# VHH binders against o26223: the designs that were tried, part 173

Target 1, 191 residues: o26223
Amino acid sequence: MKLLWTSQHIKVTVHIDGKVSKMDVLEAIKTRRSIRKYQDREVPEELIDKILDAAMCGPSAVDERPWHFIVVRNREMLEKIPEVHPYGAMVKDAPVAIIVCCDSSLEKIPGFWVQDCSIASQNILLAAHSLGLGAVWTGVYPLEDRVEGIRRLFSIPEHVIPFSVIPLGYPAENPGTRDLFDPDRIHLEKW

## First folded at step 9 (VHH)

Design z1 (framework vhh_7nfr_2)
Fold by ESMFold2-Fast, scan of step 9:
Structure z1 (fold): chain B 191 residues (1-191), chain A 124 residues (1-124)
Amino acid sequence: as target 1 above (191 residues)
Amino acid sequence: QVQLQESGGGLVQPGGSLRLSCAASGFTFSRYWMSWVRQAPGEGREWVSSISYSGGYTYYADSVKGRFTIARDNVKNTLYLLMDSLKSDDTAVYYCAKHIYDGFPKTQDAFDIWGQGTQVTVSS
């Protein structure tokens, strides 16, 4: 059996370990998985730079781009994150983590920074996957204990709100892909 | 349409107590950090206290720690400041202020909505 419609695939070119590969964007989205086990191998700074470039390319409300990023490689600091983030146990084993933050002084319309930082977080996850890395999104905002815990650990100023912590590294696990398409969630013309 | 209305101010003797209230309307009160800011005659605005949207976190200026308690009722959309052991230096107009965001900024530029203020006078 086949679907009544066909999917269009768009190809993009990515660089992995100095080599150029071509990846289907839709396939990249469908094959990205949360990775919580990492190899004991450093992630080059050039790959982090590419990931952060992709993060900043996200759309934002009224082009406010309120995001700031903290790159954490210090082992002692990574080991302290699980103390203030109960579901962040994997962070201590990651070679690096990115903390996505909102600078509230940059927001033009109240409340939209959450969406802006969510978009930046997803771009980090997709960019990491496209570069051969694994990552996982761990939520900070809107949980007050996590927000203040992360703020204190990284000396984040009061006008800046930590949104998410994303550990990443070369994957040490290979979870299978999931079939998540549910046509019952699609409504034509009306609810 | 967004409004903050303070009440509860008045004249009190040194060492006395007052309870300030701020009624909020026109926004989702339970989603914002709220603050009390005061202004003494001829002085600039001084941040006094802030409370997180859930009430789980409270912060106080060093000048009021141990004497003032900030509280909120998200069902009634009301912010409170419980003032004990009042001193002459606490004499000021007290303003209720809504934070622009869900964070804890202490700067004057961190607030988008202010109440009209309520006068507190501490004198014998």
Scores: ipSAE 0.000, ipTM 0.163, lowest interface PAE 14.9, mean pLDDT 83

Design z10 (framework vhh_7nfr_2)
Fold by ESMFold2-Fast, scan of step 9:
Structure z10 (fold): chain B 191 residues (1-191), chain A 124 residues (1-124)
Amino acid sequence: as target 1 above (191 residues)
Amino acid sequence: QVQLQESGGGLVQPGGSLRLSCAASGFTFSRYWMSWVRQAPGEGREWVSSISYSGGYTYYADSVKGRFTIARDNVKNTLYLLMDSLKSDDTAVYYCAKHIYDGTPKTQDAFDIWGQGTQVTVSS
């Protein structure tokens, strides 16, 4: 079989009136890219609510669901994030950012909150993409200087751990899709 | 200057062989996947073959599998396509292309740098 390409970009279709996108789950996973350039355009509150609903639907160890989220739209606060996060320069240009946090008082099994918050972070990225938005995960935990910088900046209490900062917005770049399937990383029956 | 320059095309009889070369400059060639892509007259671009940065992994379109071999020389910064058992349907302009990311491409937008192309004509 012959595979022909045309000069076409993969289009993400989103229903602005609150209807779901026409992208299936596998397509969303395969076409999601880190987006660091955003249009000067507000993200509707309803879309943020849908993204956070998706974040909370992830599995967690013993159903502990330790995640809390801070939604930051204040420009002055977004502009301060790069001061405490050296790889977060793009955050100041985003219309909104979500800070994923762990409330340690909700933790039932020590240490599993890291996986729980990782799952929530990935769901945010996938949900944003499925809704026609772009986002990028910027790491906070386990880098102590970033953890304490973000905690101080957003008045986060000591029993809550900031895990990631995820700026998001309507994308102003299209890096294309990745083909990462590597059969050499799949072992049948045994190593 | 970032550049890819193909050579080695020409006119051959059906069943003949050709060796295409692509000289790369202006980037760290050994760190990128590379592909060959062809375009027949009046048609869109068709992916032919890809090779990983080490040369350890190679992939081929079904239409050329078993007949073409992709190879690279990271010391000489050169990509090759060895074409055996050429058919009339292989007539096309052949481009080398640098990948933006690892793995086989899904679209032609997977590449950021393209060569100017070299013509291969398979004629009786």
Scores: ipSAE 0.000, ipTM 0.129, lowest interface PAE 17.0, mean pLDDT 84

Design z11 (framework vhh_7nfr_2)
Fold by ESMFold2-Fast, scan of step 9:
Structure z11 (fold): chain B 191 residues (1-191), chain A 124 residues (1-124)
Amino acid sequence: as target 1 above (191 residues)
Amino acid sequence: QVQLQESGGGLVQPGGSLRLSCAASGFTFSRYWMSWVRQAPGEGREWVSSISYSGGYTYYADSVKGRFTIARDNVKNTLYLLMDSLKSDDTAVYYCAKHRYDGFPKTQDAFDIWGQGTQVTVSS
């Protein structure tokens, strides 16, 4: 780690597995945007592996880690997703999508798998962004038609619940930064 | 208090019909898949039918397909099983069960809440 001084603030450079990232954690969180347009360019397997490693590093209730992931690169399968997910039209144009699933047989405390899979989904989005990729979370659970549509399309067993579909690729759009800080949502010591 | 209460069982002759009801209380009924499970004398539990949150998706055991219909009323918090063309092999205690997770169950552990059961006897 090196500290770099500017006239306005301190800059930090961090090494990740021998490779340098110039984006710090707060910058990654604040600049990540939903990306729905992708370049016609393959995403290397190495980057998918790094993203899934990050997904599995999330906190999990009683360390149950109920998540499973389906990696979809087959164009015919990606083109069928919009048929069962109305807001998933962009998936057909992505080079790859990750389906985040919960294996209910791994759940140790009832109901917390939704939080576990939400954390895994957000880690996929942040990891993709940090690696120069764009992604978007398209919701599946708890929307009954989407859950059953995705289950049938990908031959997902009864005890496994599809939670989210996340298409990703190299971004072909650059949406502006959002200012979302709202001090009215912060209460000191009492509501 | 979280509870499932079945009703509508009884004695019926072969070829007859029965309508089972299950009243749910103490949880948000409209958010869960529900099932009917039966247990014949001296045998293990057998899954009969499942229904999704809205009632849009239904699943049936091969032994009851075309004869039984599962339904739900989310306003009344009630699950139903309409049983037509009853056979002696349908004789069992019928249980209403709440799913932990979506989809048709492979094991009894897929359910976290069970009713007390209602007896169905098909005999001449």
Scores: ipSAE 0.000, ipTM 0.172, lowest interface PAE 16.4, mean pLDDT 84

Design z12 (framework vhh_7nfr_2)
Fold by ESMFold2-Fast, scan of step 9:
Structure z12 (fold): chain B 191 residues (1-191), chain A 124 residues (1-124)
Amino acid sequence: as target 1 above (191 residues)
Amino acid sequence: QVQLQESGGGLVQPGGSLRLSCAASGFTFSRYWMSWVRQAPGEGREWVSSISYSGGYTYYADSVKGRFTIARDNVKNTLYLLMDSLKSDDTAVYYCAKHKYDGFPKTQDAFDIWGQGTQVTVSS
């Protein structure tokens, strides 16, 4: 018998349409994987709206909420992203991408916008997963060439900083779940 | 030294049950995913089941779902495979394998340490 690998079903509640499963937050966190292969299938605007709502619910330093989002569905624009982002090749094959940006005019405490936009990016990944979509975080900031490339490509003003590009779509791959818990990284009360 | 030692194999009739054990030594057993992989006579290796280092996640090949249960005891450094409703197609050498990385393996190259194997024969 040849070596055979199979996808596993986690214990989740099947949702109304039978193709989307309802999962609790811990299951979503534990089973989310980076997805880089997408079906040639449109993502409804309603799902994007739900994902962006989740992104904006993240905590931010002094409640500054400096994030802005660009939703890119135009195939020609998606195909240009790999030209300015070397590790963003999968973006051209995605039906949609979200560019997470920081509007520096909204920043109340210097430097914390990076954490704020990281939180928003992670919420996008988790929300997408919970809705039956796959996504991957491709890094833009702090790589100056990528920042300026994305800025120029999408006409982003100088006071706004592109932080991440997150392609998303219905998954065309199913990576296995992983367990990353490491008790040696946990220190009780003192180092 | 790093070692995995299987036991519990044997001859069993169709519909019977067996419990395989794998004793681990020479590494921090509680930090690694562990798997059972089998090899039938004249065939290549087939992944059977995997368990996370905490025991919180278990995965099974479609051919054994509902019949086999993987378990571990991190205090005893022992991996188990509880085999129920055995079929002639389950006849194979069963290997205990340590994952190379912390995570669910996708291919055979995900394993860096293998046991010697224990023979399971399902026959009348």
Scores: ipSAE 0.000, ipTM 0.108, lowest interface PAE 18.3, mean pLDDT 83

Design z13 (framework vhh_7nfr_2)
Fold by ESMFold2-Fast, scan of step 9:
Structure z13 (fold): chain B 191 residues (1-191), chain A 124 residues (1-124)
Amino acid sequence: as target 1 above (191 residues)
Amino acid sequence: QVQLQESGGGLVQPGGSLRLSCAASGFTFSRYWMSWVRQAPGEGREWVSSISYSGGYTYYADSVKGRFTIARDNVKNTLYLLMDSLKSDDTAVYYCAKHYYDGFPKTQDAFDIWGQGTQVTVSS
């Protein structure tokens, strides 16, 4: 069953959480790290709502916005993901995962859905980080075994393409931050 | 420079078999889903079958399921359609097609490249 969201439902569940971290956008981008270890603690539905709202705010080629999201909290389903995704072992230990999908019937220009779903996935990671959660992007597309494995596991229609699986939860690790700025990758006026 | 060339069509009696081939060139064949689409005289195009990059996943139209087998050879850059138990309703021009994206197409508009076609006629 797909999540049925209405404006009425959003109004009821979206409350300001007094524990929400306040960081500027540059700090969020620079300090976000992939988190693969999670506390045994549920993520409130309100925080998932905020993350999905942020995911849908990304720019999209010709404004096609082809993304759909599956929210998985069922532990039996989370435990089956590693069977079809070799690098998704951490998903079984997460309290929740979001599967980012492309509805190809919404695509207006061929191929740009990959960029659209990448932007949505990154927004999920940044929003989760800003809310005190940890997450990691595990790749599904373009690996055909993973795409078809996830499709069958979650009864995803053939016109919909699973793009990424993003487990998330309260972090149980702190890898610290990295300084990745490389001025040799910046060219002035020409290559 | 990108080309798809079908072959293997012909006249066959009902209940007979044919093997169609599609030679692909000018692109990285092993990276794309490939399909067979057919068009009978006076009718629109009908999707027949699709195959994933590795050949591990195959899909068939209900009208051909159990009778046709799609296959590919990524070393030879060739797509195949093995047709068994042919019926008069299978009479059509069969086209090889490359997908726009890496996935199962919903309509003919999902195809980037079309071949020239090969005629299959099933009659007594």
Scores: ipSAE 0.000, ipTM 0.247, lowest interface PAE 12.6, mean pLDDT 83

Design z14 (framework vhh_7nfr_2)
Fold by ESMFold2-Fast, scan of step 9:
Structure z14 (fold): chain B 191 residues (1-191), chain A 124 residues (1-124)
Amino acid sequence: as target 1 above (191 residues)
Amino acid sequence: QVQLQESGGGLVQPGGSLRLSCAASGFTFSRYWMSWVRQAPGEGREWVSSISYSGGYTYYADSVKGRFTIARDNVKNTLYLLMDSLKSDDTAVYYCAKHTYDGFPKTQDAFDIWGQGTQVTVSS
């Protein structure tokens, strides 16, 4: 697009910070990208509450809803996460992180909590994106050293399993959209 | 052309110092974590140090902590490793590596672009 005409465009700007997104569900799914660079800017508590509400709206096996969440804003604690999580280095640069946990005492079907917490983690990513934030899922379970490291760091009880660490903030990067549709992975009627 | 080019290696006596440089081209250097990884003769690759895209966060292997300093210049697209108090055990080929999207050092699979390497030999 021509820069001269861009300067003359009157845009109706939709503000997403703490306000209802105009992005539809399919657009949100298709345009969500992992964001690992964040502005030095606080995320309002109200946005975190909306994200966590969305996280808890996911389906769970036999409605067990085993998830618990730790919201980490303390800079000293965020700086310690990379010590126990090799792929969590970007957490030090985030204003806030959400730790998705499974309370095994709420588990009704053995093993399905992994799927339940995966759904909750994805809902956090989609909700953050829809609200103008960026986030990334960093894996904890099933890597036992990371599970125990995060458990010790946040005083998580033995019956609770840390599943993922999701740093989030206002994005300081803008990755392009990925073309991920592959019809060779679709089989009709039979393999 | 996407490329990482190391320089600054050489022969140095124990207790000496070296400065390694890595010139990056063909990608947006300031968007990626960068690492130094070394490989001693007959051994596997060992992660040495990583630096965040801004330079605000740095990590070091226990074997080099307090002796090595990683730095970057995002204007010049250059990564540095300042090596002090060198020991014979630091003898290795040193590689500059670009992190993948998920790339904090846990495994060599965390890196998608590697340099050619620069030889560092510490001998009396």
Scores: ipSAE 0.000, ipTM 0.111, lowest interface PAE 18.5, mean pLDDT 82

Design z15 (framework vhh_7nfr_2)
Fold by ESMFold2-Fast, scan of step 9:
Structure z15 (fold): chain B 191 residues (1-191), chain A 124 residues (1-124)
Amino acid sequence: as target 1 above (191 residues)
Amino acid sequence: QVQLQESGGGLVQPGGSLRLSCAASGFTFSRYWMSWVRQAPGEGREWVSSISYSGGYTYYADSVKGRFTIARDNVKNTLYLLMDSLKSDDTAVYYCAKHIWDGFPKTQDAFDIWGQGTQVTVSS
C-alpha cells in the first residue's frame, strides 16, 4: 500500500501531553536538542505530515528541490538500521524514522544538494521540536559504507543518495538548554 | 594547474583487451569521485563508469557491465579502465572526468575537469 503525504492532512494546533505546543521561532531554535530516548508512544500521521511539509519549505539552490523522504514505521526495518549505521543504535527504539534522500537527476548545480538536504534535515528537527517531539540527525552521507548500506536496505536507486536518518518520537529525556552565544565569532566590516 | 591526461588507447581486434590510464594533477585526487565518459563518432557523450574516492564503490553503464573494470591508485594519482571482450560498438574517444563533488556523476554537468581523450578503435 502506498502512503500519500499531503498538506490537507495538516490541521489545527495539536494538544501534546495536555498542553498546546506553541513557541516562537527563536525559542524553537534555541531550545531544540538532540533526543535519543523515546517514549513507547505512536506518532500520529498528521504530525509527520506537518514535519514533511516544513521540510519541503526550505530553500534550495536554483530551486532544484532534490529531496525525497522515506518514512519508516516498520519495526523490522527500524531494527535493521543499526546493522548498516553503527552510530544509529537509537533508531531501533524510535516509533518512526525519516530518511532524507537526494535525487541526483533533479540537481541543477553540482554540490549544492548537500546544503539542500541539510536544510531539509534541520527543518525536520525544528518542526518535530515545535510539535512536542524529539529527534536526532544521524549522518549517512558522505560515509560510503553507510550510504550503500542504507541504499540496499531500502531499495534506493543508484542515482539517489541517502543523506540522513532522523529517528523521532515523544521524548523520554530532557537534556536541558545550552548557552552557545560566542561574540568572538562575530566580525564587523571585515575579519 | 588542474589537469587529467589519458593514455593506453589504440587499435584492437574484437574480443581483445586494453587498459586505459588517466594521470591526475593539481588537486587532491583521493577526495573525488572519478569517471570515464566516451564519445563515438557523430554521437553525444556516454557515461561509462564511476568510482568513489576510496575505490569502495563502482558503477557501470549496462553496455559495459561485466566487461570493463574501473580502478584507482590514490598513491599514484591514477585512474584506470580495464576493458575486456571489446566490441566494435566500444569504438570511441575515452575521456577521464573529475566530479565537482562527492555524488553520483552520471551527467556531463556533474564534471568540472575533463582530459583531452584517448582513441579506442575496435576493428576487424
Scores: ipSAE 0.000, ipTM 0.143, lowest interface PAE 16.3, mean pLDDT 83

Design z16 (framework vhh_7nfr_2)
Fold by ESMFold2-Fast, scan of step 9:
Structure z16 (fold): chain B 191 residues (1-191), chain A 124 residues (1-124)
Amino acid sequence: as target 1 above (191 residues)
Amino acid sequence: QVQLQESGGGLVQPGGSLRLSCAASGFTFSRYWMSWVRQAPGEGREWVSSISYSGGYTYYADSVKGRFTIARDNVKNTLYLLMDSLKSDDTAVYYCAKHIFDGFPKTQDAFDIWGQGTQVTVSS
């Protein structure tokens, strides 16, 4: 019987933190906020894998998909990021960070890798939010000092460009939501 | 030797139930996400359901949600699909698949190991 199988086998829907996060796409987009304060709790590997799968589902120019990702959990390495990224102070307090990179050898259309990696970064933020996590985008490219600093810190090859650093964790703040709709920015049929 | 072996398919009436099994060997089953993917005659592959390595997370295609239940037994290295309220549209070969990636399944390119499939036919 179906009930016997369910009770005898590993099939219980529980969330790692005991909290259920279920949002439709529009709700996720409208309620996502930059989160810079994190609980002292580990983020499970399976959630990071879901987030990275979502990142790789983004569209890219001529399907070049030039993105690579570095997952950083080492506290000593996270603590060094603010030394090469002045506006990344919150990264040292996060349990994990994802570095979004472009492998230039995969680029088919010059310059569009920036848009590709921006899309991947946004998908990381939305996926994290939908899973009950908080995250914030911090810029690396196009600031040469940050690009070179991050490259050296994580032994990134010269043909690979670090694009963004995204710390993630369970949120320790709730900034609420924003009403950003501005109809004056919408033009019908022509400017 | 890595292998996935499905069983439990067959002929069933509309509204009936079937229980599919997939026996896994040659890899550490308890460390991988597993999925069921089906293919109807003349059509492409359609993802049906996925389950995390621990069983704590499950995902279902909208077409089967509320009717199918995915489960696993990490002691027996076996994946299950419990199918209720079967419809003619559920007629397909059902494949057991091991994820290359964890989490949200992509189509066929998200899986590195496939079983041989088991036929499910829903007919009057």
Scores: ipSAE 0.000, ipTM 0.104, lowest interface PAE 19.4, mean pLDDT 83

Design z17 (framework vhh_7nfr_2)
Fold by ESMFold2-Fast, scan of step 9:
Structure z17 (fold): chain B 191 residues (1-191), chain A 124 residues (1-124)
Amino acid sequence: as target 1 above (191 residues)
Amino acid sequence: QVQLQESGGGLVQPGGSLRLSCAASGFTFSRYWMSWVRQAPGEGREWVSSISYSGGYTYYADSVKGRFTIARDNVKNTLYLLMDSLKSDDTAVYYCAKHIYDGFPRTQDAFDIWGQGTQVTVSS
């Protein structure tokens, strides 16, 4: 069976149920927590689009912007992630996950793609939080077994490196916020 | 038990109208996108129309746009397909289908629950 409609034939304006509170940048940074429990509720496509737009706005070494993203909503595929990522058990319970990848053919400065993809991953976490969603960064690179497991599972080409898997959903937990400011880690003028 | 029951099919002449209904039970109907999918004799399944959980957004295949209207009643847990200006090409078994996730359908084969179908025959 095949359906004749595709995403390009679906015109939708996302209505966010309830009011998403405005959050300033400092509040978003300070209150974002890793969320590993999600409501049984789908995340609208428009919110994923906004998150990915934010991910692509990060600074990149020599403007190489090597990031590519795989959006995974298929339940069977989400359930297979923990088989290749031992700390990704929560992914199977998420309504959606984003896999952040580096296309090495876009790399201009050797090695800086790790920083580029880290920035993109952090922007995903902050954008998700600002939109009322919860997310967590699960590491893939530089662990060879995880890199190859994710590559195989999602048919990722050899020149593309999976960097992180970020499950997202409406939060089903509230771990609260933490004050992590440590003045002993700040040195004035010299070490 | 989770179930979808279609009704309202039948024989109609070209240019006629029919109203299909689908009664849903066993799940929270108001949380899910619902669709109509049809299958003509000897052909594969063809998506016809979808409606959002709230009823605020409706989408149609090009073949039926302007002739069919999808609607829902979340109090009665019922999905409808109002079919106007029927053509011989509309002859098919019409299935009510529930989307796998609550939210926006962007995936292929996004349905986990199907009704038994109702036959629509458009002929002179």
Scores: ipSAE 0.000, ipTM 0.103, lowest interface PAE 19.3, mean pLDDT 82

Design z18 (framework vhh_7nfr_2)
Fold by ESMFold2-Fast, scan of step 9:
Structure z18 (fold): chain B 191 residues (1-191), chain A 124 residues (1-124)
Amino acid sequence: as target 1 above (191 residues)
Amino acid sequence: QVQLQESGGGLVQPGGSLRLSCAASGFTFSRYWMSWVRQAPGEGREWVSSISYSGGYTYYADSVKGRFTIARDNVKNTLYLLMDSLKSDDTAVYYCAKHIYDGFSKTQDAFDIWGQGTQVTVSS
């Protein structure tokens, strides 16, 4: 399998089932839900490229951009993820998963790679949602057993840290929207 | 009424070129990945090439990479296969196929609609 990124992605029009899909940023944020059930339908490489382009557009501490990504489509490999990630059972049913990694050799300021990779993960979730896909964030770091399990399964070198596993596909569920606004968590000018 | 109709096949000498066309009707052509699949006399079906719904991504079999180009025109609902540097081993019936899923797959069960085929013969 080959992931294809081209300079054209910056201006490419996205088609979902042949239709142009438009969703503003606030709508995407408010309607994105964790999706754990997927249609038996593969995700085009073109959409994965767009999602990863969005992931790399996130801000990072001192512009270190330490992220690397593994795209997993192989059914045998997807089926092995739940063996090393207990909360990753849904990954085996997804047509594709993205593993978000940190190359520690690219880190310029200690510890901020966690924030950098969290931002990249959120961008993947939002981009997938905007393209008509469903996805769910599953945590790897900082749980040592998961980190080492994923590292061994995907031959990840010692200086690279797997951060999250994000399965994605066309959604086979609709959990509905949440109303999460809580004014009691907002303090004006002081605690 | 859902149909794929190939054309452009024929007899050509080794080293020659042909352009195959596939006219699609009865479904929203621009929504689907499309493929070319061929079958040589006495052999099974061999996947040749696939193109994404937008044309932004293409896949090729190793046997045709560098010689064939897959293309599409979503306004005309037409799929193309531009064949250059043809070899006798390229002799086959070429089929246009619609993917069931919106993505790449070269397995036979990935296609729900097939054309009738167009014969390509490469011979001196």
Scores: ipSAE 0.000, ipTM 0.124, lowest interface PAE 15.5, mean pLDDT 83

Design z19 (framework vhh_7nfr_2)
Fold by ESMFold2-Fast, scan of step 9:
Structure z19 (fold): chain B 191 residues (1-191), chain A 124 residues (1-124)
Amino acid sequence: as target 1 above (191 residues)
Amino acid sequence: QVQLQESGGGLVQPGGSLRLSCAASGFTFSRYWMSWVRQAPGEGREWVSSISYSGGYTYYADSVKGRFTIARDNVKNTLYLLMDSLKSDDTAVYYCAKHIYDGFKKTQDAFDIWGQGTQVTVSS
């Protein structure tokens, strides 16, 4: 894959399979769906690098950026995730998963690491979708059994908190898009 | 000096309500998960409820779900437990406790600072 910068308005284009892939931000946000079925096809390392770069570009409270990431490609390890995460059954069928973690030693403002890691997780989902991949956020924090299960499975230090497990791959399903706009949830000037 | 001071306990009849408060001082209250833990006469400590730093996540023991509500005021550095539909088996000393680690844990080793407790007695 190769990034191209074009025009006076900066447009980033990503080449996939020798073809240019283009998706604007609003399209990516509106068409992203949770994908739980994946093709038996490896995800190139370059695409994972692009996704993690996007994850680290999220806003962070007082710029603490406490996120760390574990990239899991080992089939034996992926197969063990459902044992410690009951809603993570699809992870064993994914070619790769990203575990989003918080290094608590980098935390500057109490509690905002949850929001920081949520932003990183969402950026992973959006970036994956924009690159032609499918992904799903499976929750780890704040469920103690899942946090400790994932910590033990991946040798995560006590000062680091596993936040989410995001399996990803080339999608083997297309659930379509949703129309979720609800004007009753928008209040002008006051409640 | 780090302190947790509970108040609001007392004698109440079955079906009654109480509001417990815990005043925190000497640490950054808004930085920690907080819990309520109770101990009935002659029994071990039982975890009752926990609340995250922001109050966005709350957890309850099965025995109190739907009857108790945990809340916090980070401006006032105060933790609350609103107890409704009290039963005789809710009789216990109620302790407020500060979590050692970020996140949710139910076990006694998850807490580093405890208040002195407030007695709740539900009797007919």
Scores: ipSAE 0.000, ipTM 0.104, lowest interface PAE 19.1, mean pLDDT 83

